# VH-VL binders against q9gzu0: the designs that were tried, part 31

Target 1, 229 residues: q9gzu0
Amino acid sequence: MGDPNSRKKQALNRLRAQLRKKKESLADQFDFKMYIAFVFKEKKKKSALFEVSEVIPVMTNNYEENILKGVRDSSYSLESSLELLQKDVVQLHAPRYQSMRRDVIGCTQEMDFILWPRNDIEKIVCLLFSRWKESDEPFRPVQAKFEFHHGDYEKQFLHVLSRKDKTGIVVNNPNQSVFLFIDRQHLQTPKNKATIFKLCSICLYLPQEQLTHWAVGTIEDHLRPYMPE
Key: E = the ipSAE of ESMFold2; O = the ipSAE of OpenDDE; V2 = 0.75 times the mean of E and O plus 0.25 times the DockQ between their complexes.

## First folded at step 17 (VH-VL; framework fv_lutikizumab)

Design g3 (at its last look DockQ between E and O 0.29; V2 from the best seeds 0.00; counts 0 for: pae E 2.8 > 2)
Fold by ESMFold2, look of step 17:
Structure g3 (fold): chain C 229 residues (1-229), chain A 123 residues (1-123), chain B 107 residues (1-107)
Amino acid sequence: as target 1 above (229 residues)
Amino acid sequence: EVQLVESGGGVVQPGRSLRLSCSASGFTFSDYHMSWVRQAPGKGLEWVAYISRSGYYIYYPDSVKGRFTISRDNSKNTLFLQMDSLRPEDTGVYFCARTYWDEGSRGYYFDYWGQGTPVTVSS
Amino acid sequence: DIQMTQSPSSLSASVGDRVTITCRASKSISSYLNWYQQTPGKAPKLLIYAASSLQSGVPSRFSGSGSGTDYTFTISSLQPEDIATYYCQQSYSYPWTFGQGTKLQIT
């Protein structure tokens, strides 16, 4: 019983058992901060960076059906979906986010972030930080990669355009860690009709055991590549 | 090129205060985190304070927390350490250290150090 | 607090010798480990960061390796200017901590 990794896993399992006894989820024992960066293809253009106002952790019964629906709709790979169904997953919802690029005095505005039709975005990057609730310790980055490349979500949008029976759209990256909730809108004028996909919200899927696997660095350090110059 | 020059060290009695300064040149001071590291006579190194480039993140070990205050003035390229309620075990050489965040390794290290300023706390 | 234990505390070697110094952490630090050189009366100098990455301008005779709790620092062919005390330092968790140091001397 000298292995530090084995003792850490045993301590985590005991904590999970205590939380079940108290009827609380493990995710409810953490504070979160999340940031969303839309990385542009143009080298000199700095990312559109957003701060999530409230991260809502959910351990819902319906995530299995959402994954299975994605496989049926060819939005998810079958093998990745089977792997996720075998894991205890936390959904971290980001329903509201605010631009960190403030060009107006005193106020930030509700943003309609249009993902399609446009061709200037390389990828979406989410930065997730956590700490134990009621701790004085600094927020630390969770050891997980949350990226959704343009080619991957555009492929799914083009597939959805051929299917008229969808009102709400959910797409995910190949490793099923980033889920985009998309509002499908039709803009009509007397002379033109166009379809627009707007981002409604983002959800991160994370195995529950990863909640205490931290890297090093402050929020300031990890945001620097995405900050305006 | 990079230079860090500490000042403000000296001999003081226990319970008194001392303020150290570190003047930086040869780099953009406001782009870098800073730390203080001390070394007791004939002993090893001990990290005693960290301040981020913005001044927002500040950390101390328990041995000095509540007694030492790190601060910076980015307009004057100067780092400070206010040391209150000094004890004999605070005796040593105090180094100003540039604390680098490396994007590749995603880790911290002290890449440049000043020559240190001696502090002696005795009756 | 993560304790860092260096071995040996003191070492004597001849010019041209291969020198090794070990550093053990009281818990895993995931390769967030740095090595510093301090000549007598002078400030420390960074040699190695992230366990194995050589700092710019540092001679290639210096190297580092290891993972988890066990780390090794090596001088492949000792030179006269390498007389110093060597420190490992973890930057994984606050408070950041140094080893006690290894004093390297020439015969």
Scores: ipSAE 0.413, ipTM 0.736, lowest interface PAE 2.8, mean pLDDT 83
Fold by OpenDDE, look of step 17:
Structure g3 (fold): chain C 229 residues (1-229), chain A 123 residues (1-123), chain B 107 residues (1-107)
Amino acid sequence: as target 1 above (229 residues)
Amino acid sequence: EVQLVESGGGVVQPGRSLRLSCSASGFTFSDYHMSWVRQAPGKGLEWVAYISRSGYYIYYPDSVKGRFTISRDNSKNTLFLQMDSLRPEDTGVYFCARTYWDEGSRGYYFDYWGQGTPVTVSS
Amino acid sequence: DIQMTQSPSSLSASVGDRVTITCRASKSISSYLNWYQQTPGKAPKLLIYAASSLQSGVPSRFSGSGSGTDYTFTISSLQPEDIATYYCQQSYSYPWTFGQGTKLQIT
């Protein structure tokens, strides 16, 4: 009698195969919640925590063009792109996010977060939770880690700054798990032209095999380090 | 001082039910997750159930799933374990354990334990 | 389920000796490992959490190390009061599981 884990894996593979035939993604069988935390360098400063309004799962095969566009835009290498294309990866899109700060009246507005120029952010952390659809079970944390250090996206910003003509910038963390969609804005001040990079949306890349890899803990427990005291 | 006191243990026949209670004191009960861990005679420890602070998250091992029900009353600082369809293999000492979430490691551990209440399932 | 295997199952040592207990997980548990001490007829006591973090109030002679699948619990200088059964426990995934225990005796 095969290892229960092996049986589960086989069942999952069968399900995946069936879903492929139905042109459905395994990810479509899950509900997702996502939170975005901007962690500041100052330890005394509370993180800015946002809740994603809706998480949209997309199969990688449907975004081949987007990936190739990213290569063309020099957001990431062709080799990296090919590797991504070869991986059975689910894209989790976060098109909109809202501040969780209850204390600020009006913060329920969709705000674009400015990432540049600023030097106070240490990293961006995305927390992903999921559950089976139609399940009464609570959302569970996905075990994958999604972090984007300021040094990594700032380097990419500097590179983009040298290129005058590109609207719509995508930057990614080194492990290609977090993709930031950036809006470049030019602000003309009477004294200087300043370039601002605003975060428009986020996309997480998750291997399909990890969709059922849950960590322990509650949503509250995982958010606690990022919540205002 | 943190105190956990289990009660409700006893001798029952197979197929019967038993309800255990754990009275908590010395800390804000509603701020902590709780678990039950059991120990068969002369054997090791076995995790039996987990319940989150709010009671929204509950987990069981397959060995007791469908038969045991963990619950809590935060207003009374009490943890419960309803055990139905008891089997001889359920025999052992049942411990109430405060379950702490470590923010740094993002993991759980049992930082305080009760003295346990004995449960014997025999014909 | 993740299986936890402790070694040895029993150990006898002298006062002052260095004692080492190992725990191996059937898969990587990313340092989500805790160590407990249980004396006969008593409640278990947490000694180490997160593989290497010493619980408050626990003597410094106790320590833990390891990563991946392999973990080690150490008593640097065995004391008479350390006679107990020691358990490792993984909290990486449900169900949480314990090692079979190591019974420590003093010669």
Scores: ipSAE 0.736, ipTM 0.877, lowest interface PAE 0.8, mean pLDDT 88
ESMFold2 (binder alone), look of step 17: mean pLDDT 95; pTM 0.960

Design g4 (at its last look DockQ between E and O 0.51; V2 from the best seeds 0.00; counts 0 for: pae E 3.0 > 2)
Fold by ESMFold2, look of step 17:
Structure g4 (fold): chain C 229 residues (1-229), chain A 123 residues (1-123), chain B 107 residues (1-107)
Amino acid sequence: as target 1 above (229 residues)
Amino acid sequence: EVQLVESGGGVVQPGRSLRLSCSASGFTFSDYHMSWVRQAPGKGLEWVAYISRSGYYIYYPDSVKGRFTISRDNSKNTLFLQMDSLRPEDTGVYFCARTYWDEGSRGYYFDYWGQGTPVTVSS
Amino acid sequence: DIQMTQSPSSLSASVGDRVTITCRASQSISSYLNWYQQTPGKAPKLLIYDASSLQSGVPSRFSGSGSGTDYTFTISSLQPEDIATYYCQQSYSYPWTFGQGTKLQIT
């Protein structure tokens, strides 16, 4: 009865049952705004800042697929996955972004989509704001930190390089609050074959009870450190 | 050397209007949020309006909402308060206050105040 | 709206005394609390922000503490120039609200 495979299978079945019971979400009662900043190591270089076109909350049974994939791929620990399920997690998908730089309206900055190999990014910061739907109230920042430091995702990219080539990869920060959906591409040059990792989309994981735990400040206040001058 | 100078106060009858101005100097006005705070004679302080540095975010308490309008002209370093449908309860000294957003503490406070302009609403 | 209740409403103390004023919020304000001094006939002046942080140029005899709903303002050694009314103010949510004030007099 101490078989690791049997214990893992039992844990997966318990997670499936709990996910089925939590098919409703408070997230449907909120409006969201999200911004993504790529913070550069060089202090004088301004962050690359993007506004998410639409934040898509998901509270469907496909939590099971995401959690199970993470456990199978060793991206999640079992203990961390159970903690996330106990917190009644909402997924906030950011599939599309636009640069906030005026002089390139409607154009996505190319450099910001390639995450590796490069060494100029310190971290990715996501800024999430919410309010009750149909309210005339201002958006307020959600009291949570969404940061993914370069060192943390580079470790996972290096681990992925030791596996079979494939096009779709998901990595997460240590707190399991930021998930990066990565496309692995192979570039052939005259002298070598090189792999790059390109960011396709971001998903934030947030316990539902935190949807009403706001900090203070406006979007304007919180974006100021990342805005071009 | 931060300086805020209010003007436009006076004595008016109930139901009339006044427009207050606040002239700012000694700092980059467009970098700071601004508020109006009032004080009735012999009474405490009441916040009555807030406007963000860009003018995009504006808030009022229910006591003045719909009657007062805060605005700013960043090119002239000037803050305004249009007060319509004035009531005797609006009597007091009106202060222009710089509303500082502290990125370190992530909070707001009124770090500099003008000397105030008196407003009296009576028959 | 968040009500801010100060205590006491007034007090008298001698030069050199330790003075304590309390401020209670009707709900948690997560340390988004400021303290202001208003000398008679003058505009208010910020002393303490974020519950406990001393504003630049404010003498070290002033201090603040507290969390949640309960906050305290202290003058460690009262000076003659400290004759004023003191206000707490929450900046957690709109409308921002002040306490009713505490009038401090020198005996």
Scores: ipSAE 0.417, ipTM 0.748, lowest interface PAE 3.0, mean pLDDT 82
Fold by OpenDDE, look of step 17:
Structure g4 (fold): chain C 229 residues (1-229), chain A 123 residues (1-123), chain B 107 residues (1-107)
Amino acid sequence: as target 1 above (229 residues)
Amino acid sequence: EVQLVESGGGVVQPGRSLRLSCSASGFTFSDYHMSWVRQAPGKGLEWVAYISRSGYYIYYPDSVKGRFTISRDNSKNTLFLQMDSLRPEDTGVYFCARTYWDEGSRGYYFDYWGQGTPVTVSS
Amino acid sequence: DIQMTQSPSSLSASVGDRVTITCRASQSISSYLNWYQQTPGKAPKLLIYDASSLQSGVPSRFSGSGSGTDYTFTISSLQPEDIATYYCQQSYSYPWTFGQGTKLQIT
């Protein structure tokens, strides 16, 4: 009797094969929840926590174009990109997010978060949870780390600042797991023109094989480090 | 010292209700998840209920789902288990257990247990 | 539900002996396994969490190992006070489940 792990793997492979025939993604079999935490450098400052309104799995292999575009833009290495392209990756789009802070008037509105210029953010953390569709089971944390340090996206911002007329800026973390869709805005102040980068949406890249790799814990457990006491 | 003291156990007839309490001391009760675990006479351990720190997340096994209700009062450092529609198979010692969450290991475990309160369901 | 199969159900050993108990899960539980000790008439006590982490205050003669579906609990040198029933427990998924227990006696 084959290793239970082997059986599971085989079952998943069969499912994947069936889904492929149906032009469906394995990701379509899951419900997702996502949270975004902006972690500040000041330890005394509580993280800004946001809930994604809807997580949208992308069934199309659009990751290839995005990855190649990133390479063309010198955002990441070709070698790392090729490795990623060899993997079946699911894109999880977070087009809208809202603040979880109830105490802030107006935070119920979809807000674009300003990422630049500012120096108080240490990193962006995305927490992904999922469960099988039509399951009464609680959401489980996906065992993947989605972090984007300020140094990494700021470097990319600086590069973009030097280029005129780029609309629809996408930056990604070094491991190409977190993609930030950025809007460039020019603010006219009485003294000068300032450029602002606002976060519009996030896309997480997850290897398809990791869709069933869950950690333990509740959403509350995983959000606790980012929640106000 | 961490202490958990269960109470409310007794002998009841099938179909009746019983409410268990667990008094916690020696730690910040609101900082910890709590669980109930039971043990039938001469048998092993069975997880019965889980409640998160805030009380927002609650989980039951199918064996007690719809009949048992776990709750907590953090202001009183007390955990409760309301048991309705009791059955003979519910007979056993009921333990309250502090349920620890370790961010490093990301695992749950019962690090402290009460001495238990006996529940007997018999006609 | 994840089934936990503990082996053996009962064990007799001498003081100073190495004792090994195994626990097998019906599926991978990713090291989310805990070991408890229960002496007669007493509440269970946590010994090992996350497969191999020793609980604070627990003697070093107790250890745990394993991964995937197979886990092992070991007492390096059995002491008289170790007479108890030992349980493994998975916390990987709900419902949390225990092994059937291993009753340890000293000859």
Scores: ipSAE 0.275, ipTM 0.723, lowest interface PAE 2.7, mean pLDDT 86
ESMFold2 (binder alone), look of step 17: mean pLDDT 94; pTM 0.958

Design g5 (at its last fold request DockQ between E and O 0.70; V2 from the best seeds 0.00; counts 0 for: pae E 2.4 > 2)
Fold by ESMFold2-Fast, scan of step 19:
Structure g5 (fold): chain C 229 residues (1-229), chain A 124 residues (1-124), chain B 107 residues (1-107)
Amino acid sequence: as target 1 above (229 residues)
Amino acid sequence: EVQLVESGGGVVQPGRSLRLSCSASGFTFSDYHMSWVRQAPGKGLEWVAYISRSGYYIYYPKSVKGRFTISRDNSKNTLFLQMDSLRPEDTGVYFCARTYWDETGSRGYYFDYWGQGTPVTVSS
Amino acid sequence: DIQMTQSPSSLSASVGDRVTITCRASQSISSYLNWYQQTPGKAPKLLIYAASSLQSGVPSRFSGSGSGTDYTFTISSLQPEDIATYYCQQSYSYPWTFGQGTKLQIT
């Protein structure tokens, strides 16, 4: 139909489908922490900066139930969530790339992203699934600019992330925030079978359909090589 | 059995240098991160240095950064702490500690085995 | 830096008592908290890691709980050998910091 209730059901169905894919691919393979960050498109940012306006903490493998409960209940405690996780979410997603906190990123935290824009308010829902793996890999903060040109952004993004010579990628675009992936190589030994992947998010502001489809496909495909059996 | 044995402590004047060693046995030294933790007389514990199992990641608190240097020799199963420009407030017992990082989830770092400590006194 | 404050600074109890020590962080540390026991003249010993995980070989009378900024360490039935100073330590953020310690004595 197109009434507000129909749109809310549509949005919840999309979120459910997205979470089901993430659960099937990752949830049973490792311990992880999850956050939902709501990001408003108040002003277009030129560089690697973003703001978090609402956070829903999820610290369990039942994250699908908890996320849907939070989305259904708009009264979810913003104050409580922000008190507990706002600093951590901002730190994990680093509003300033050059000055990212080494402590959190250096602790070998891996995270997955699912982005879903909400039309009822000019905001994006960022779902962050963080996991911990043993690592002793060199980490150095890096700032890299990638010129955003015409063409299939999804293909360009995936191509850049697949390069072994890249320690990170950031897109400087006044209308968009970008995913930052810090890829680390492990020696091919039995002890280093699990590759450690560090991911810092700068939310991407895209049309609802494109963002949901792109995020699920691209993030799942890219992270698959790093998943344990 | 896991054993960590510190040596190199002693009495030294302010501004001087001292080098501590920690000899590890009973485990594969190259598989573990290592740290130094100190304790002033009658006071609590203070972390002073961390080094990853490869030697690549190194961290210090501001109180010793630029004066202390942690290093390791995996072929000799030995951890070192080079202490330069020593101050009276550096006086204490220095412990080496095996620093564990778990592989299964979000458990963080913890010191699962400690040496007996070596005393360092910086006279006024 | 993250400040760790323990309460109480000292505590007296009798054998068989339930003893509780608390540790408060100046900011959330996401359960990255460890508890150590130190008897006079000895090196510290790990008892609890990740807020609630019991280290192998440590008696089950020791337990930990908590989240966010507030954490608790409990001895369910105090034994004479438990007389020591207990320290909490956060491993969430560098620099890693310890609480000031809680000295446990028998009455």
Scores: ipSAE 0.000, ipTM 0.418, lowest interface PAE 17.8, mean pLDDT 60
Fold by OpenDDE, fold request of step 18:
Structure g5 (fold): chain C 229 residues (1-229), chain A 124 residues (1-124), chain B 107 residues (1-107)
Amino acid sequence: as target 1 above (229 residues)
Amino acid sequence: EVQLVESGGGVVQPGRSLRLSCSASGFTFSDYHMSWVRQAPGKGLEWVAYISRSGYYIYYPKSVKGRFTISRDNSKNTLFLQMDSLRPEDTGVYFCARTYWDETGSRGYYFDYWGQGTPVTVSS
Amino acid sequence: DIQMTQSPSSLSASVGDRVTITCRASQSISSYLNWYQQTPGKAPKLLIYAASSLQSGVPSRFSGSGSGTDYTFTISSLQPEDIATYYCQQSYSYPWTFGQGTKLQIT
């Protein structure tokens, strides 16, 4: 009698095969919750927490065409995105997010978050939770780290600033797991032209194999470090 | 010193209800998750309920789901277990246990402190 | 549900002996395993958490190891006060489950 782990793996493989035949995404078998924390450099300042309204999974099953690039250097975000589209990864799109702050009147509204010019943010952290759709099980944290440090996206912003032609900008973290969709706005003040980068949406990239890799802890437990005391 | 003291145990007939209490002291009660664990006579340990710090997250095994209700009053440093529709198989010693969670999740959950337990007997 | 299979169910050893108890999970539990000691008539006591971390105040003769599905609890030198039933417990997924227990006696 095969190792229970082996059976589970086989069951998953069968499911994957079936889903492939049906042109369904394995990710469609999961419910997702996502939270976004903007962690500030100032330790006394509590993080800004946002809840994603809906997580939209999109699966690309092109593992056979995956070209392993040995150079993980800061590549152009578009190229990185295209490359990842060719990988066997799940894209988790977060098109809308809302503030979790209950104390601020009106914070329940979908807000664009200004990322630049500001230097008070240390990093963006995305917390991803999932469960099987047909299960009564609680949401579990996906065992993956989704962080985007200020220095990394600022570098990309500065590079884009030199280019006049692009209204929609996509930037990604070095490990190509977090993609930020940015809206570039030009504010004309009587004295100066200022450029602002607003976060429109986020997309997380997760290898398909990690869809069933869960850590432990409740949503509350994982959000606590980012919540006001 | 951390102390957990269970109370409310007793002898009841099948189908009846019982409410257990656990009084906590020696630590900030609201900062810790809590659990109930039971032990049938001469048997092993069985987890029966979990409640988060805030009380928002609650979990049960199938064996007690729909019959047992865990709750807490952080202002009174008290944990509760409402047991309804009691069955003979619910007989045992019920322990309240402080359920530790490390901030990073690297250690997972574990029961670092236990009460002495309160006996529950369900018999006709 | 994750089933925890503990072995042996009972063990007799002499003072000073090395004692080993094993716990096998029906699936990987990613080292989210705890070990408890329960003396007769008393509440359980935490000895090891996260498979190998020694709880504060617990003697160093107690240790834990393992990964995936297989875990081991060890007493390096058995003492008279170690007479108890030992339980493993997984906290990887709900419901949390315990092993059947190992009753340890001294010959």
Scores: ipSAE 0.857, ipTM 0.951, lowest interface PAE 0.5, mean pLDDT 89
Fold by ESMFold2, fold request of step 18:
Structure g5 (fold): chain C 229 residues (1-229), chain A 124 residues (1-124), chain B 107 residues (1-107)
Amino acid sequence: as target 1 above (229 residues)
Amino acid sequence: EVQLVESGGGVVQPGRSLRLSCSASGFTFSDYHMSWVRQAPGKGLEWVAYISRSGYYIYYPKSVKGRFTISRDNSKNTLFLQMDSLRPEDTGVYFCARTYWDETGSRGYYFDYWGQGTPVTVSS
Amino acid sequence: DIQMTQSPSSLSASVGDRVTITCRASQSISSYLNWYQQTPGKAPKLLIYAASSLQSGVPSRFSGSGSGTDYTFTISSLQPEDIATYYCQQSYSYPWTFGQGTKLQIT
């Protein structure tokens, strides 16, 4: 019979082989729910919490350039980058969201959140839940960490400002699990020109094998620390 | 001091119904998840229902799904178990259990306080 | 469903002995495992949660360890008040399930 973990790995590898033959991704076999919290530095201020209206999963290995850019810019180690390049990576795109405030109704929108030059945000937290597609089982949290701290993305924004070469950029957190798609905008005043960086979408990256590694807890349990009032 | 007191048990015939109650005191009831756990005579423990603090998330094992209904009234600090279509194998002591969740999520769920139980006998 | 198997099902020991009870899950439960004590005629009492964390007010002679599928519960020096049935329980996946119990008696 063998070890239960070994049998699980063998079954997953067989499914991967079947999906490659059909040119389908493992991610297409799951339903997802994702929530985004913009966590404020002030302890008393509750996070700005959003539900992603549709999580769009894709499987791609053509994003090696973004990982290698992080190494070139000395954002993260070569060892960590090589590990990520050796894995099949699932992209989970979140272009549209809806506020979870009770006094905001029917507000599904394209992502539009100013990240700089503000300094009141501590971090961005993404909460990802999944289940097998069309299952009756409850959604479970994926066992992975999706956080992007302010200091990490501000460093990259300041680098972009110094170069003055592009209006749209992609930045990632050190463990390369969260990618922010940023639009550079210019606000003009009579005396000055101000630059802002606006978040246009978030993409979560994780190894395909993590899709079946769940933690415990309900969505309600995991959202509680971030809930408005 | 946390207290959980079950009531509503008794002897009933197969196919009949019972409603169990659990009165809670010594803690903020609306902040805690709750469960029912049963124990057949001379047997081990079986989890039979869970309800989240808001009442929104409710789970049952297959053995009772569709026959048992867990509910709560947070204004009265009371947990309920409606047991319909009772069978002889439902015989046992029914415990009300507070179901703890640490907000870090790292420790999972556990039953940190239990009532003393209420006996239920289903026989013809 | 995750089946929890305890060993032994019954055990006798003397006061002062070290007692070990094992619990095996039919699949990995990632340390989401709890231990309960039920003295005769009473409700269960939580001793250990998350495989190794001691509940407040529980004597330090009780401990737990393990990971994956294999977990152990230990009483370092058995006391007369420890006569009880001990249950492990997984909270990793619904339905939550208990082991069949281990009845501990004192010689």
Scores: ipSAE 0.492, ipTM 0.787, lowest interface PAE 2.4, mean pLDDT 83
ESMFold2, look of step 17: ipSAE 0.491; ipTM 0.783
ESMFold2 (binder alone), look of step 17: mean pLDDT 93; pTM 0.953
OpenDDE, look of step 17: ipSAE 0.812; ipTM 0.927
ESMFold2, fold request of step 18: ipSAE 0.433, 0.430; ipTM 0.756, 0.757
ESMFold2 (binder alone), fold request of step 18: mean pLDDT 93, 94, 93; pTM 0.951, 0.954, 0.953
OpenDDE, fold request of step 18: ipSAE 0.853, 0.848; ipTM 0.951, 0.949

